# VHH binders against StAR-related lipid transfer protein 4 (Stard4): the designs that were tried, part 24

Target 1, 199 residues: StAR-related lipid transfer protein 4 (Stard4), of Mus musculus (Mouse) (q99jv5)
Amino acid sequence: ASISTKLQNTLIQYHSIKEDEWRVAKKVKDVTVWRKPSEEFNGYLYKAQGVMDDVVNNVIDHIRPGPWRLDWDRLMTSLDVLEHFEENCCVMRYTTAGQLLNIISPREFVDFSYTVGYEEGLLSCGVSVEWSETRPEFVRGYNHPCGWFCVPLKDSPSQSLLTGYIQTDLRGMIPQSAVDTAMASTLANFYSDLRKGLR
Short names: E, the ipSAE of ESMFold2; O, the ipSAE of OpenDDE; V2, 0.75 times the mean of E and O plus 0.25 times the DockQ between their complexes.

## First folded at step 19 (VHH; framework vhh_8ghr_2)

Design D25 (from C26 with A102L T108I; at its last read DockQ between E and O 0.81; V2 from the best seeds 0.00; counts 0 for: unsure alone 64.5 < 65)
Fold by OpenDDE, look of step 19:
Structure D25 (fold): chain B 199 residues (1-199), chain A 124 residues (1-124)
Amino acid sequence: as target 1 above (199 residues)
Amino acid sequence: EVQLVESGGGLVQPGGSLRLSCAASGFTFSSYIYIGWVRRAPGKGEELVARISPSGGSTSYADSVKGRFTISADISKNTAYLQMNSLRVEDTAVYYCARKSLTVSTGIKAFDYWGQGTLVTVSS
């Protein structure tokens, strides 16, 4: 309970960061990605935002831990729930595909996940937690507080505004610069893949 | 033990309607699963026609049934439904109810439990 509350509050703080503190990292037709130096690690906090042509609940159902995510997210290769707490609170383990022409090898993450109402929409957030069980074939990455805000558009309730905050430490022997170079594209691809999955 | 039991299949004329039920036991309709209806027509492969996350209410449909079929779920009864309207001859198939939980697989192979199926025959 304390973790979920702290996590939620942290994400709300990120969501309140003024526009002038962000720098555009990538701008494509339907998605903008910003970044600012992270306070959590020697990397960047990324902000991504785009309009989704679907209602909040469906968008979040595709993002949150569940059976939908693996159907559309090309980056995620496996997903398990290790512990259940409440219906919207769990510890999950997932693996990611390699990136940047295999320069970035697959990673494993163990995250506390929490989904909760936010305004007229939903917040799905998470943070990596320590987990003793390791699999030698994967490098353990670490997500600092991250999450997705999804709220309905005021003028179009059938559409949603999806805003993500991501700050991932991939760890391992990868230069942070390589991660930073790839992250903006990864986030843009996330939106693209999600849009395809929602069809 | 996880079980899925389909019912409601039968013979119907083209343009008719039919409602299938899938009674689930051994598990609850949590946010970590969805229920799918998969059909197998004679001489054809399996087709996922509809799926639902009972807890969240999200649904998806195959293009072949969009606008005609509606998937729903009653959490209190732990039962999923498939309302089939404007049925066509090509909808003739055995319809299976299946559960997908958190698995490493995608597509139809990701379903971990299946019912025995119910036959739907659309014929004049």
Scores: ipSAE 0.468, ipTM 0.766, lowest interface PAE 1.4, mean pLDDT 92
Fold by ESMFold2, look of step 21:
Structure D25 (fold): chain B 199 residues (1-199), chain A 124 residues (1-124)
Amino acid sequence: as target 1 above (199 residues)
Amino acid sequence: EVQLVESGGGLVQPGGSLRLSCAASGFTFSSYIYIGWVRRAPGKGEELVARISPSGGSTSYADSVKGRFTISADISKNTAYLQMNSLRVEDTAVYYCARKSLTVSTGIKAFDYWGQGTLVTVSS
């Protein structure tokens, strides 16, 4: 309730940050990744943007917790729903594959997930919650407020503009340069893999 | 127990249409599953022809049926449908309804529950 409203408002605030506060971190084809220092932790808030050749509902259904996500997301190695609240929100636990020849070992996250309307489209957002159970094969990471805005393109209603805001604390003993490389690359790969999943 | 029951198969002439139903029980449609239609033609393997997320309405189709088949769902009846139009002899197959939940498996192997199948024959 109050968690979902605060999360949503935080993402809307990020979506209003002026362009001159962002620095380009990576560009791959038609996807741009920016970053700025995070106000939530000692790290970066990443922004990514690109056009999807599909309607908002299909794009967001492939991102939110669900069976579509697991068809295409090469980084995500498991997803469990730990608590069902309503159709648009849950607590989920997911795991990620090792990256950079396992310099970043597999992680797990326990997140509150919330999907809601935004303009003519949707916002699917999340934030990690406290969860005491740990598993030795994973490092427990933490997602600070994050999310994906997806709205129709004005002149092309069969296409959508997908904008993401990501700030992940991977935890553990990782060189910062490896973290930065993994975050920017993961966001670029997210778009290419999602496009393949949308067919 | 989870069950999927197909119905609506039969004999139809080329160019005709047919509507298959998949009644689900033992679970309710949610955002954590999708329903697929898989067909097995004589002498061929399995082909995933359509998928739907019943709660969100997202769909996906094989190229072989795109523009001719439409998958849909009625949440209140816990039932998915496959509307098959402009049928061809090549569409002759046993059609299975199947469910995917939260698994990392993809393709045909991703489905955890299957119906018994319903035969569709397209012939003069």
Scores: ipSAE 0.661, ipTM 0.853, lowest interface PAE 1.3, mean pLDDT 90
ESMFold2, look of step 19: ipSAE 0.645; ipTM 0.849
ESMFold2 (binder alone), look of step 19: mean pLDDT 79; pTM 0.804
ESMFold2 (binder alone), look of step 21: mean pLDDT 80; pTM 0.807
OpenDDE, look of step 21: ipSAE 0.346; ipTM 0.693
ESMFold2, fold request of step 25: ipSAE 0.638, 0.661, 0.634; ipTM 0.845, 0.854, 0.843
ESMFold2 (binder alone), fold request of step 25: mean pLDDT 80, 80, 79; pTM 0.809, 0.805, 0.801
OpenDDE, fold request of step 25: ipSAE 0.288, 0.342, 0.309; ipTM 0.674, 0.705, 0.685
ESMFold2, last read: ipSAE 0.654, 0.649, 0.628; ipTM 0.855, 0.849, 0.838
ESMFold2 (binder alone), last read: mean pLDDT 79, 79, 79; pTM 0.797, 0.801, 0.802
OpenDDE, last read: ipSAE 0.294, 0.015, 0.379; ipTM 0.676, 0.316, 0.732

## First folded at step 21 (VHH; framework vhh_8ghr_2)

Design E21 (from D25 with L102Y; at its last look DockQ between E and O 0.48; V2 from the best seeds 0.00; counts 0 for: pae O 5.9 > 2)
Fold by OpenDDE, look of step 21:
Structure E21 (fold): chain B 199 residues (1-199), chain A 124 residues (1-124)
Amino acid sequence: as target 1 above (199 residues)
Amino acid sequence: EVQLVESGGGLVQPGGSLRLSCAASGFTFSSYIYIGWVRRAPGKGEELVARISPSGGSTSYADSVKGRFTISADISKNTAYLQMNSLRVEDTAVYYCARKSYTVSTGIKAFDYWGQGTLVTVSS
């Protein structure tokens, strides 16, 4: 309970960051990715935003730990729920595919996940937690507080605004430039893949 | 034991309506449960026609049934429904109710439990 509250508050703070503090990292059709130096680690906090042609609940159900995520997210290769909690909380373990022609090898993450109402929409957020069980075939990454805000568009309730805040330490021995490129591309692809998944 | 039992299928004329029910037992409609209606027409592959997260209420539909079919769930009855309106001949199929869940024991899987199916025949 304390973790979820803190996590939610942190994400809300990120969501309140002024526009002038962000720098555009990638701009593609219907999605923009910004970044700023993270206060949590030697890397960047990314902001991504795009409009989704679906209602909030369906969008979030595709994003949150659940049955649908693996169906559309090409980066995610496995997902296990390790612990269940009340009120839409869980601990999940997931793996990611290699990126940039395997310059970035597959990663494993163990995250606490929390989904909660936010304004007229939802917030799905997460943060990596310690987990003793390791799999040597994966490099363990670490997600600092991350999350997705999804709110309905005022003029079109069948559409929603999806805003993500991501700050991932991929760890391992990879060039920083590769990390930066991968993160921006990953977020852009996330929206593209999600849009396909929602169809 | 997890079980899904479909009912409500039958013969109906084009333009008619049917309401399918999927009674679930052995588990509850929690936040980590999704229910789908999958149909299989003779000689055709499987088609996911509708899905719902009973606890959250989110729904999705195949383009082929959008605007005509409505999926719903009654948590108190642990039952999912598929209201089928404006039925067409091409809607003729065996309709299956299926569960997609993610638990500590099972992880995240494809549809892991299926009902026996109920036949829907749309014919003049």
Scores: ipSAE 0.015, ipTM 0.395, lowest interface PAE 5.9, mean pLDDT 90
Fold by ESMFold2, look of step 21:
Structure E21 (fold): chain B 199 residues (1-199), chain A 124 residues (1-124)
Amino acid sequence: as target 1 above (199 residues)
Amino acid sequence: EVQLVESGGGLVQPGGSLRLSCAASGFTFSSYIYIGWVRRAPGKGEELVARISPSGGSTSYADSVKGRFTISADISKNTAYLQMNSLRVEDTAVYYCARKSYTVSTGIKAFDYWGQGTLVTVSS
């Protein structure tokens, strides 16, 4: 309850950050990725935005913990639900593939996940939690408060606007230029892969 | 024991309709699974036709059936349905109901539970 409310409020606050605080990091087709310095760690808070050709519920169901995510997300290599609290709330463990010729080796995250209503749409958000069990083939990363807002487009209710806020501490010894390249590219690829999964 | 039981197959003329049912037992529909319909036509491999996340209502269809087939679920009956309209001879196949969950700790896996299948024949 307290963790979910704080997480939700943090994401809503990020969603209110004014445009002039953001700098464009990447544009691919109709997807724009911005960034600004993170207040949580020595790194960036990334914002991504793009239109999805599907309704909110379907888009968010493909992002939140569930059966759809591994069908389309080529970066995510595994997903486990370690603790169920409610249908909209769990502790999940997931892993990611290596990136940039394995300069970023595979990562593992253990996150609290929470999905809740937001305006006419949904917010699916998360934050890493402590989990003592580790596996040697993965570096344990840490997601600071992150999430995806998805709302219907006003004049096209069969379409949705998907906006994400991502601030991941990949941990380990990684050149900052590699981190920046990986984050911006990962977010752009996220949209293209999700669109394929929704078809 | 997890079971999926299909029903509703049969013989129908081109342009006709059928509704398939998939009654589930041994588990309750949730946001952590989806139910899929997979068909196998004579001499062809398996084709994933439609999927539904029963709790969320999210659906996905193969291009070959979009606009003609509709997948749905009734959580109170623990049952998924496939409404097949505008049937074509090419839709002739054994249709299987299958379940997929989120849990994949060593790569991507296909469905973890399958029904026995129900035959749909589209012929004049």
Scores: ipSAE 0.364, ipTM 0.725, lowest interface PAE 2.9, mean pLDDT 88
ESMFold2 (binder alone), look of step 21: mean pLDDT 80; pTM 0.811

Design E22 (from D25 with L102F; at its last look DockQ between E and O 0.40; V2 from the best seeds 0.00; counts 0 for: pae O 4.5 > 2)
Fold by OpenDDE, look of step 21:
Structure E22 (fold): chain B 199 residues (1-199), chain A 124 residues (1-124)
Amino acid sequence: as target 1 above (199 residues)
Amino acid sequence: EVQLVESGGGLVQPGGSLRLSCAASGFTFSSYIYIGWVRRAPGKGEELVARISPSGGSTSYADSVKGRFTISADISKNTAYLQMNSLRVEDTAVYYCARKSFTVSTGIKAFDYWGQGTLVTVSS
């Protein structure tokens, strides 16, 4: 409960960051990705935003740890729920595919995940937690507080505004330029893949 | 034991309606459970026609049934439903109820349990 509350509050703070503090990292037709230096680690906090042609609940159900995520997210190669709690909390372990022609090797993450109501929508957020069990074939990454806000559009309740805040330490020996490129592209692709998954 | 039992299928004329039920037992409609209706027409492959997260209420539909079919769930009865309106001949199929779950014990699974299916025949 303490973790979830803190996590939620942190994400809300990110969501309140002024527009002028963000710099555009990538802009495609239906998605914009911004970044600013993270206060959590030597890297960037990314902000991504795009409109989804679906209702909030369905969007979040596809994003949060669950059966649907693996169906559409091509970056995610496995997903296990290690612990689950009532009220939409769980600890999950997932792996990611290699990126940039395997310059970025597959990663493993163990995250606490929490989904909660936010305004007229939902917030699905997470943060990496320590987990003793390791798999040598994966480099363990670390997600600092991350999350996805999804709220209905005022004029079109069948559509949702999806805003993500991501700050991932991929760890390992990776050129920073590769990390930056990968993160921006990953977020853009996330929206594209999600849109396909929601169809 | 996990079990899904479909009912409600039958013969109906084009334009008619049917309501399918999927009674679930051996598990509850939790946040980590999704229910889908999958149909298989003779000589055709499987088609996921609708799915629902009973706890959250989110639903999705195949384009082929959108606007005509409605999936719902009653948590108190641990039962999912498929209301089928404006039925067409091409809707003729065996309709299966299936569960997709991601519990701690089982992890993330594809549809891991299926009902026996119920036949829906739309014919004049």
Scores: ipSAE 0.023, ipTM 0.487, lowest interface PAE 4.5, mean pLDDT 91
Fold by ESMFold2, look of step 21:
Structure E22 (fold): chain B 199 residues (1-199), chain A 124 residues (1-124)
Amino acid sequence: as target 1 above (199 residues)
Amino acid sequence: EVQLVESGGGLVQPGGSLRLSCAASGFTFSSYIYIGWVRRAPGKGEELVARISPSGGSTSYADSVKGRFTISADISKNTAYLQMNSLRVEDTAVYYCARKSFTVSTGIKAFDYWGQGTLVTVSS
């Protein structure tokens, strides 16, 4: 079982979790966020869902590792592809801006990324991997299995339903209230910023 | 060596059409790049006209050209195209093909390789 197969299966498992296991964490206009205790670490697995006014391929192309991401994602400050394997998978390194007046200092992640078909749409998923090089400007965070499902909206084929599963361990010494605020803000901003980027 | 070579420019009447080509060498199209067309009109600055991710097919256009220009790519020929329809005098410019890859910068500074340009003149 390869890392890509295990990662894909884990995300499909998350996508099958029954509705009654989730608790609503936030609702914004066209986006709902839920959470449940994570099975991977002492923290939460977040689920987010909302409709995008674009087709699956364009939506996922703006999320996966690539040249579009930095044009719209205000939190992401850099993105490098460290290793190429195939067109649909790589090891990437990305960094995030400081948050809450730098109470959460800039983070760095090194992730395996995999994009694959899912029903009539796509799944773009990832998980952090071991990478020995560190940089003093950043705290090395860790993404447990995470990803974005995007499928065509049944009654409106020019629109897509985008569902994400997010499990980020920010690491370092940060207050829990800052962690909770950062997760809520990140999810709210992601959908809003992506919609602006697709226009 | 990475190289981008534009062709297909020329003189055309208002309302006419042209197709520009951008032949790439020294790299292949992948999901980790996009190709952009940037134009410089006489006495004006740079305008990013259109972008495409050749592997994924995602595109983006400046408002000034939406509905008239179409960017496309042929992966097997390692070539991107800009189909320009309903041309106007204001479209007169040197058109440059440029590549953005896994860079950390946004905007025009994020392009790491540029072509030499091809002149498009729209005039009666």
Scores: ipSAE 0.273, ipTM 0.678, lowest interface PAE 3.9, mean pLDDT 87
ESMFold2 (binder alone), look of step 21: mean pLDDT 79; pTM 0.802

Design E23 (from D25 with S105D; at its last look DockQ between E and O 0.45; V2 from the best seeds 0.00; counts 0 for: pae O 2.4 > 2, unsure alone 64.8 < 65)
Fold by OpenDDE, look of step 21:
Structure E23 (fold): chain B 199 residues (1-199), chain A 124 residues (1-124)
Amino acid sequence: as target 1 above (199 residues)
Amino acid sequence: EVQLVESGGGLVQPGGSLRLSCAASGFTFSSYIYIGWVRRAPGKGEELVARISPSGGSTSYADSVKGRFTISADISKNTAYLQMNSLRVEDTAVYYCARKSLTVDTGIKAFDYWGQGTLVTVSS
């Protein structure tokens, strides 16, 4: 409970960051990715935003730990819920595919996940937690507080504004330039893939 | 004890409708539970017909039933439903309600609890 509250508050703070503090990292037709130096680690906090042509609940169901995520997210190769708690909390373990022609090898993450109401929409947020069980075939990455805000558009309730805050330490031996490129591209692709998945 | 109990099956003519119910007990329709309807026709393999995340409401359907079947859930009753309209002879099968939790594997084998099934026969 304390973790979820803290996590939620942290994400809300990120969501309140002024526009001028962000720098555009990638801009494509229907999504913009910004970044700023993270306060959590030697890397960037990314902000991504785009409009989804679907209702909040369906969008979040596709994002949060559940049966739909693997259907559309090409980066995610496995997903397990290790622990389930009341009030939309769980610990999940997932793996990611290699990126940039395997310059970035597959990663494993173990995250606490929490989904909660936010305004007229939902917040699905998470943070990596320590987990003793390791799989040597994967490099363990670490997600600092991250999450997705999804709220309905005022003029079009059938559409949603999806805003993500991501700050991932991929760890391992990766050139920083590759990390930066990968993160921006990953977030852009996230929206594209999600849109396809929601069809 | 986790239990799923299907009901609502029966004999119906082509073009008819049936509504199946799956009463769940021993667990609640929480955020990380999804319910599926799987059918097995005589001499055929299993087919995932529809699935739902009761807490979020998201649904998916097999192409074979899309537009004709509707899966839903009532959290207050801890019950899932399958509304079957425009039934066809090829829809004849035993319909099973199945649960999956703590995993996002979408495969049929990933369901961890199954009901006994209810027979749906579509015949003129």
Scores: ipSAE 0.262, ipTM 0.642, lowest interface PAE 2.4, mean pLDDT 92
Fold by ESMFold2, look of step 21:
Formats: structure tokens, sequence, C-alpha cells
Structure E23 (fold): chain B 199 residues (1-199), chain A 124 residues (1-124)
């Protein structure tokens, strides 16, 4: 409860950061990715934004922990629910495929996940938690507070505006240029892959 | 024991309607699963025609049935439905209800539990 409230409030704080604090990191089609230095670790807080041709509930159902996410997100190689609290919150463990010819080897994350109403839409957010069990085939990464806001698009309620805030510590020994490339490309591809999954 | 039981199949004329039901037992509809309807027609392979996330209400349809079929769920009855309107001869098939949980497999391989099937025949 208090963890979910703190997480939600942190994401709302990120969503209020003024435009001039962000620097453009990448633009692909109608998707823009910005970044600013993270206050949580030695890395960046990324912001991504783009329009989805679907309603909020469908978009968020394809992002939150669940079977839809695994239909389209080819970077995600497994998802387990380790603890279930309510329909809108759990502790999950997921893994990601290697990236950049395995310069970034497969990762695992153990996250608290929380989905809640936000204005006329939804917020699905998460943060990594301590979990002692590790597996040798994965590097344990850490997601600092992250989340996706999805609200109906003004004047087009069949469309949604999807805004993400991502700050992932991939851990391990990875060249900084590889980290920056992976984060930017993953966020850009996220939107295109999600759009295909919603069709 | 997880079970899915279909009902509602039968013989109908072209242009008619049928409503299929899929009663689930041994698990609760949740955000960690979706229910799909898969059909197998003579001389054809399996076709996934519709999917629904019962708790979130998200749906997906094959192009062949969009606008004619509607998938729905009643969480209180632990039951999913397929309303089939404007039926055509090519909709003739055995219709299966199936469940997907948290697997990275996609398509037909993703379903871990299947019903027995219910026959829908569209003929004059």
Amino acid sequence: as target 1 above (199 residues)
Amino acid sequence: EVQLVESGGGLVQPGGSLRLSCAASGFTFSSYIYIGWVRRAPGKGEELVARISPSGGSTSYADSVKGRFTISADISKNTAYLQMNSLRVEDTAVYYCARKSLTVDTGIKAFDYWGQGTLVTVSS
C-alpha cells in the first residue's frame, strides 16, 4: 500500500517535470524520446511519448504483467508472478534477451508492479525489489521507479497518448555507449512493436 | 483441475446467428490469462478467431470475423462467450475455447488448456 502510493507519486512527479529539463535523445516517426540525468543512479531517466491507435484499457493491458505483453514484446523472454497481492499489483520476475550481439547479456528483473487510475486513463508503474534468488544465466538488473501513463487523446477518444518514464540500471560491465544505444533503441522499438501487437 | 466446456453449437442457415459459451472451472478469470476461440474447418488448419482478457476487457479478432463476431466474458459466471452473427458457410468448423497464461509462446502453441470443441454447421 505505502510502497504503491510512493511509487505512484514519484511517477506523477516525473510527469510534471518541465519541458526545458529534458533533452531530445531520439525521434523515430511520431515517437520522441527525451532524457535527463537520473536522481536515482548514475545514468539517465528517459521519457518517451507517442500516440496509440487504441483505447487506454487495451494499451495498458498490453503493457502491464499479463499474457498480451508476451505476445508482442520479443525482448521479454519470460514472466513469472512471484507474489500476487491484488489484481492490480504483484511482484514479478521477468527476463530479457541479449542485445547488441550479446554485448548486453540476458538480464532478469524482480519488480513490484502496480496499475492504477490516472485522470481519464491509467498508470502502470513498477520498481525493482530485493529478491535473493538469482540464476547464473542472467545478470540481475534494477529498475528504478518507471511507468507508463496512458490517457485518451483529446478530440480522438479512440486513440491514446502513451508516455513512459524509464530508468533501468542494467548492471554488469557494459560500455556506456552500448547502454545509451540499447536504451534509445529499445524505447523507439517499444512503440512500433506495441502498435503491431494491438492490431 | 482446469476445465473449459463449450456449448451452443449447432446447425444454422447462412445469415443466421449463434452464441457459443465457454464455462471455466479450476481457475479464476484474472489479469494473468486470456481466453481465445479457435476454429478448425475441414481441409484447413486452426484459426484463432478471437481473444479476450476477461478482467480488463481487451479483445482481438481475426480479420475473417471482424464486425460479425463479438467475444465477451462474464467474470461472475467464470464464462466467456462468442456471439457469431451474419454466419457464412465458410464459418463451418469445430470451435474450441482455450486459455493462455504467462507463456512467451504465441499463436496456437500458447494455449495450455482446451475445451472439447462444439460443432457449428452453416448450411441451407
Scores: ipSAE 0.731, ipTM 0.888, lowest interface PAE 1.1, mean pLDDT 91
ESMFold2 (binder alone), look of step 21: mean pLDDT 79; pTM 0.804

Design E24 (from D25 with T103V; at its last look DockQ between E and O 0.55; V2 from the best seeds 0.00; counts 0 for: pae E 3.0 > 2)
Fold by ESMFold2, look of step 21:
Structure E24 (fold): chain B 199 residues (1-199), chain A 124 residues (1-124)
Amino acid sequence: as target 1 above (199 residues)
Amino acid sequence: EVQLVESGGGLVQPGGSLRLSCAASGFTFSSYIYIGWVRRAPGKGEELVARISPSGGSTSYADSVKGRFTISADISKNTAYLQMNSLRVEDTAVYYCARKSLVVSTGIKAFDYWGQGTLVTVSS
C-alpha cells in the first residue's frame, strides 16, 4: 500500500508541473503531446492531453488492466495479470509490437498498477517492478511512474479530459530520434484508438 | 470448470421484447473479465452484439442494436443479462454468451469460453 501512495503522489506532482516547463512534441487533431527531461532516467517525461466523448469511469475502465484494453490498443500485443491484490491494484505483464520497421523491437513490461479517485474523476497509474522471468522474444523495458488522470469536463459532464504522463525506458540500443518519434506518435495514436474503442 | 448457460430465448413478434440470461459458473465476476453476447443468424457470420465488464459496469454495443438492447449483470447471481427491446425480424439468431478473462487469458484478445446458445426468433 505504501508503494501505491508514493506512486499516486508522484503522479499528482507531475500534474502540477508548470505549463512553461513543457515543450510541445506533437499535435494531432485535438491531441497535444508535450515532453520535458525526466528526473528518473536519461529520457523524457511525456504529457498527453485530449478530450474523450465518454464519462470518466468508462474511459478509465478501457485503460486500466482489464479485458477491454486489447480490444482497441493496437500497440499492446498481450496483457496478463500476474498477481491480483484487489479490484484496483495488480501486477500485470504486457508486451508491445515492434515499431519503426522493428528499429524498436517488441518490448515486455511488468508493472504494478493502481487505480484510485482523483478530484471528480480517477487516476490510473503504474510503475515497473522487478520480475525475474524473462522471454527471449522481448526486450524488458521499464516504466518509471506513469499514469492517466481523467476528470469530467466542467461545461460538458458527458465528456471527460484525459491527461497522461508517460515515462518509459525502452532499454536496449536504440537511436534517440527513433525513441522520440515512437513515444510522441504512440501517445497521439493512443487517443485515436481509444476513441474508437469507446464507441 | 468454467460454464456459461444461456436461457430466455423463444418466439416473439416484431416490436416485442425478450430478456436473455447467461448464468456463469466456475469463475467469479471481476474487473478482469467481460461477458459478451454474440449472435449468429442463418446464413450470416458472427456478430458481437454487446459486452459488459460486470464489476465495473462498462458496456459496449454494436450499432445494429444500440438504443434497443441493454446488457447488465447481477454479481450476486453470477449472471449477465441481455434485455432486447423493439425486436426486429433481423434480430432472429442464435445468441451465445462468451467470456474474456485476463486472469487466464493467453494475452491475445479472444473469447475463451462460450455457451451453447439460445434461439431467438422474431416472426409474426
Scores: ipSAE 0.351, ipTM 0.710, lowest interface PAE 3.0, mean pLDDT 87
Fold by OpenDDE, look of step 21:
Structure E24 (fold): chain B 199 residues (1-199), chain A 124 residues (1-124)
Amino acid sequence: as target 1 above (199 residues)
Amino acid sequence: EVQLVESGGGLVQPGGSLRLSCAASGFTFSSYIYIGWVRRAPGKGEELVARISPSGGSTSYADSVKGRFTISADISKNTAYLQMNSLRVEDTAVYYCARKSLVVSTGIKAFDYWGQGTLVTVSS
């Protein structure tokens, strides 16, 4: 409970960061990705935003830990709920595909996940937690507080504004330039894939 | 033991309505359980017609049934439903209730449990 509250508050703080503190990392037709130096680690906090042509509940349902995520997210290769709690909390384990022609090898993450109401929409957020079980075939990455805000558009409730804050330590031996490129592209692709999944 | 049991199928005329039920046992409709209705028409492949996250309430529908079918769930009864209105001949199929779960203990990556199915025949 304390973790979820803290996590939520942290994400809300990120969501209140002024626009001038962000630098555009990638801009495509339907999504913009910004970044700023993270305060959590030697890397970047990314902000991504785009409009989804679906209602909040369905958008978040595709994002939060669930069986549908694997159907549309090409980066995610496995997803398990290790523990589940009341109030939409769980510990999940997932793996990611290699990126940039395997310059970035597959990663494993173990995250606490929490989904909660936010304004007229939802917040799905998470943070990596320690997990004793290791799988040597994967490099364990670490997500600092991350999350997705999804709120309905005021003029079109059938559409949603999806805003993500991501700060992932991929760990391992990766050139920083590769990490930066991968993160921006990953977030852009996330929206593209999600849109396809929501069809 | 996990079990899904469909009921409510039958013969109905075009334009008619049916309500299918899927009684689940051996597990609860938690936040990480998803229920789908999958149908198989004679000579055709499987089609996911509707799905629901019972705890969260999110739903989705195939285009073929959108506006006519409604999936719902009663957590207290651990039962999912498919209200089928304005039925068409092409809706004739065996309808299956299926579960998706990501709980590690189940080792599930897709629909892992299926009901026996219930036949829906739409004919004049």
Scores: ipSAE 0.372, ipTM 0.711, lowest interface PAE 1.7, mean pLDDT 92
ESMFold2 (binder alone), look of step 21: mean pLDDT 80; pTM 0.806

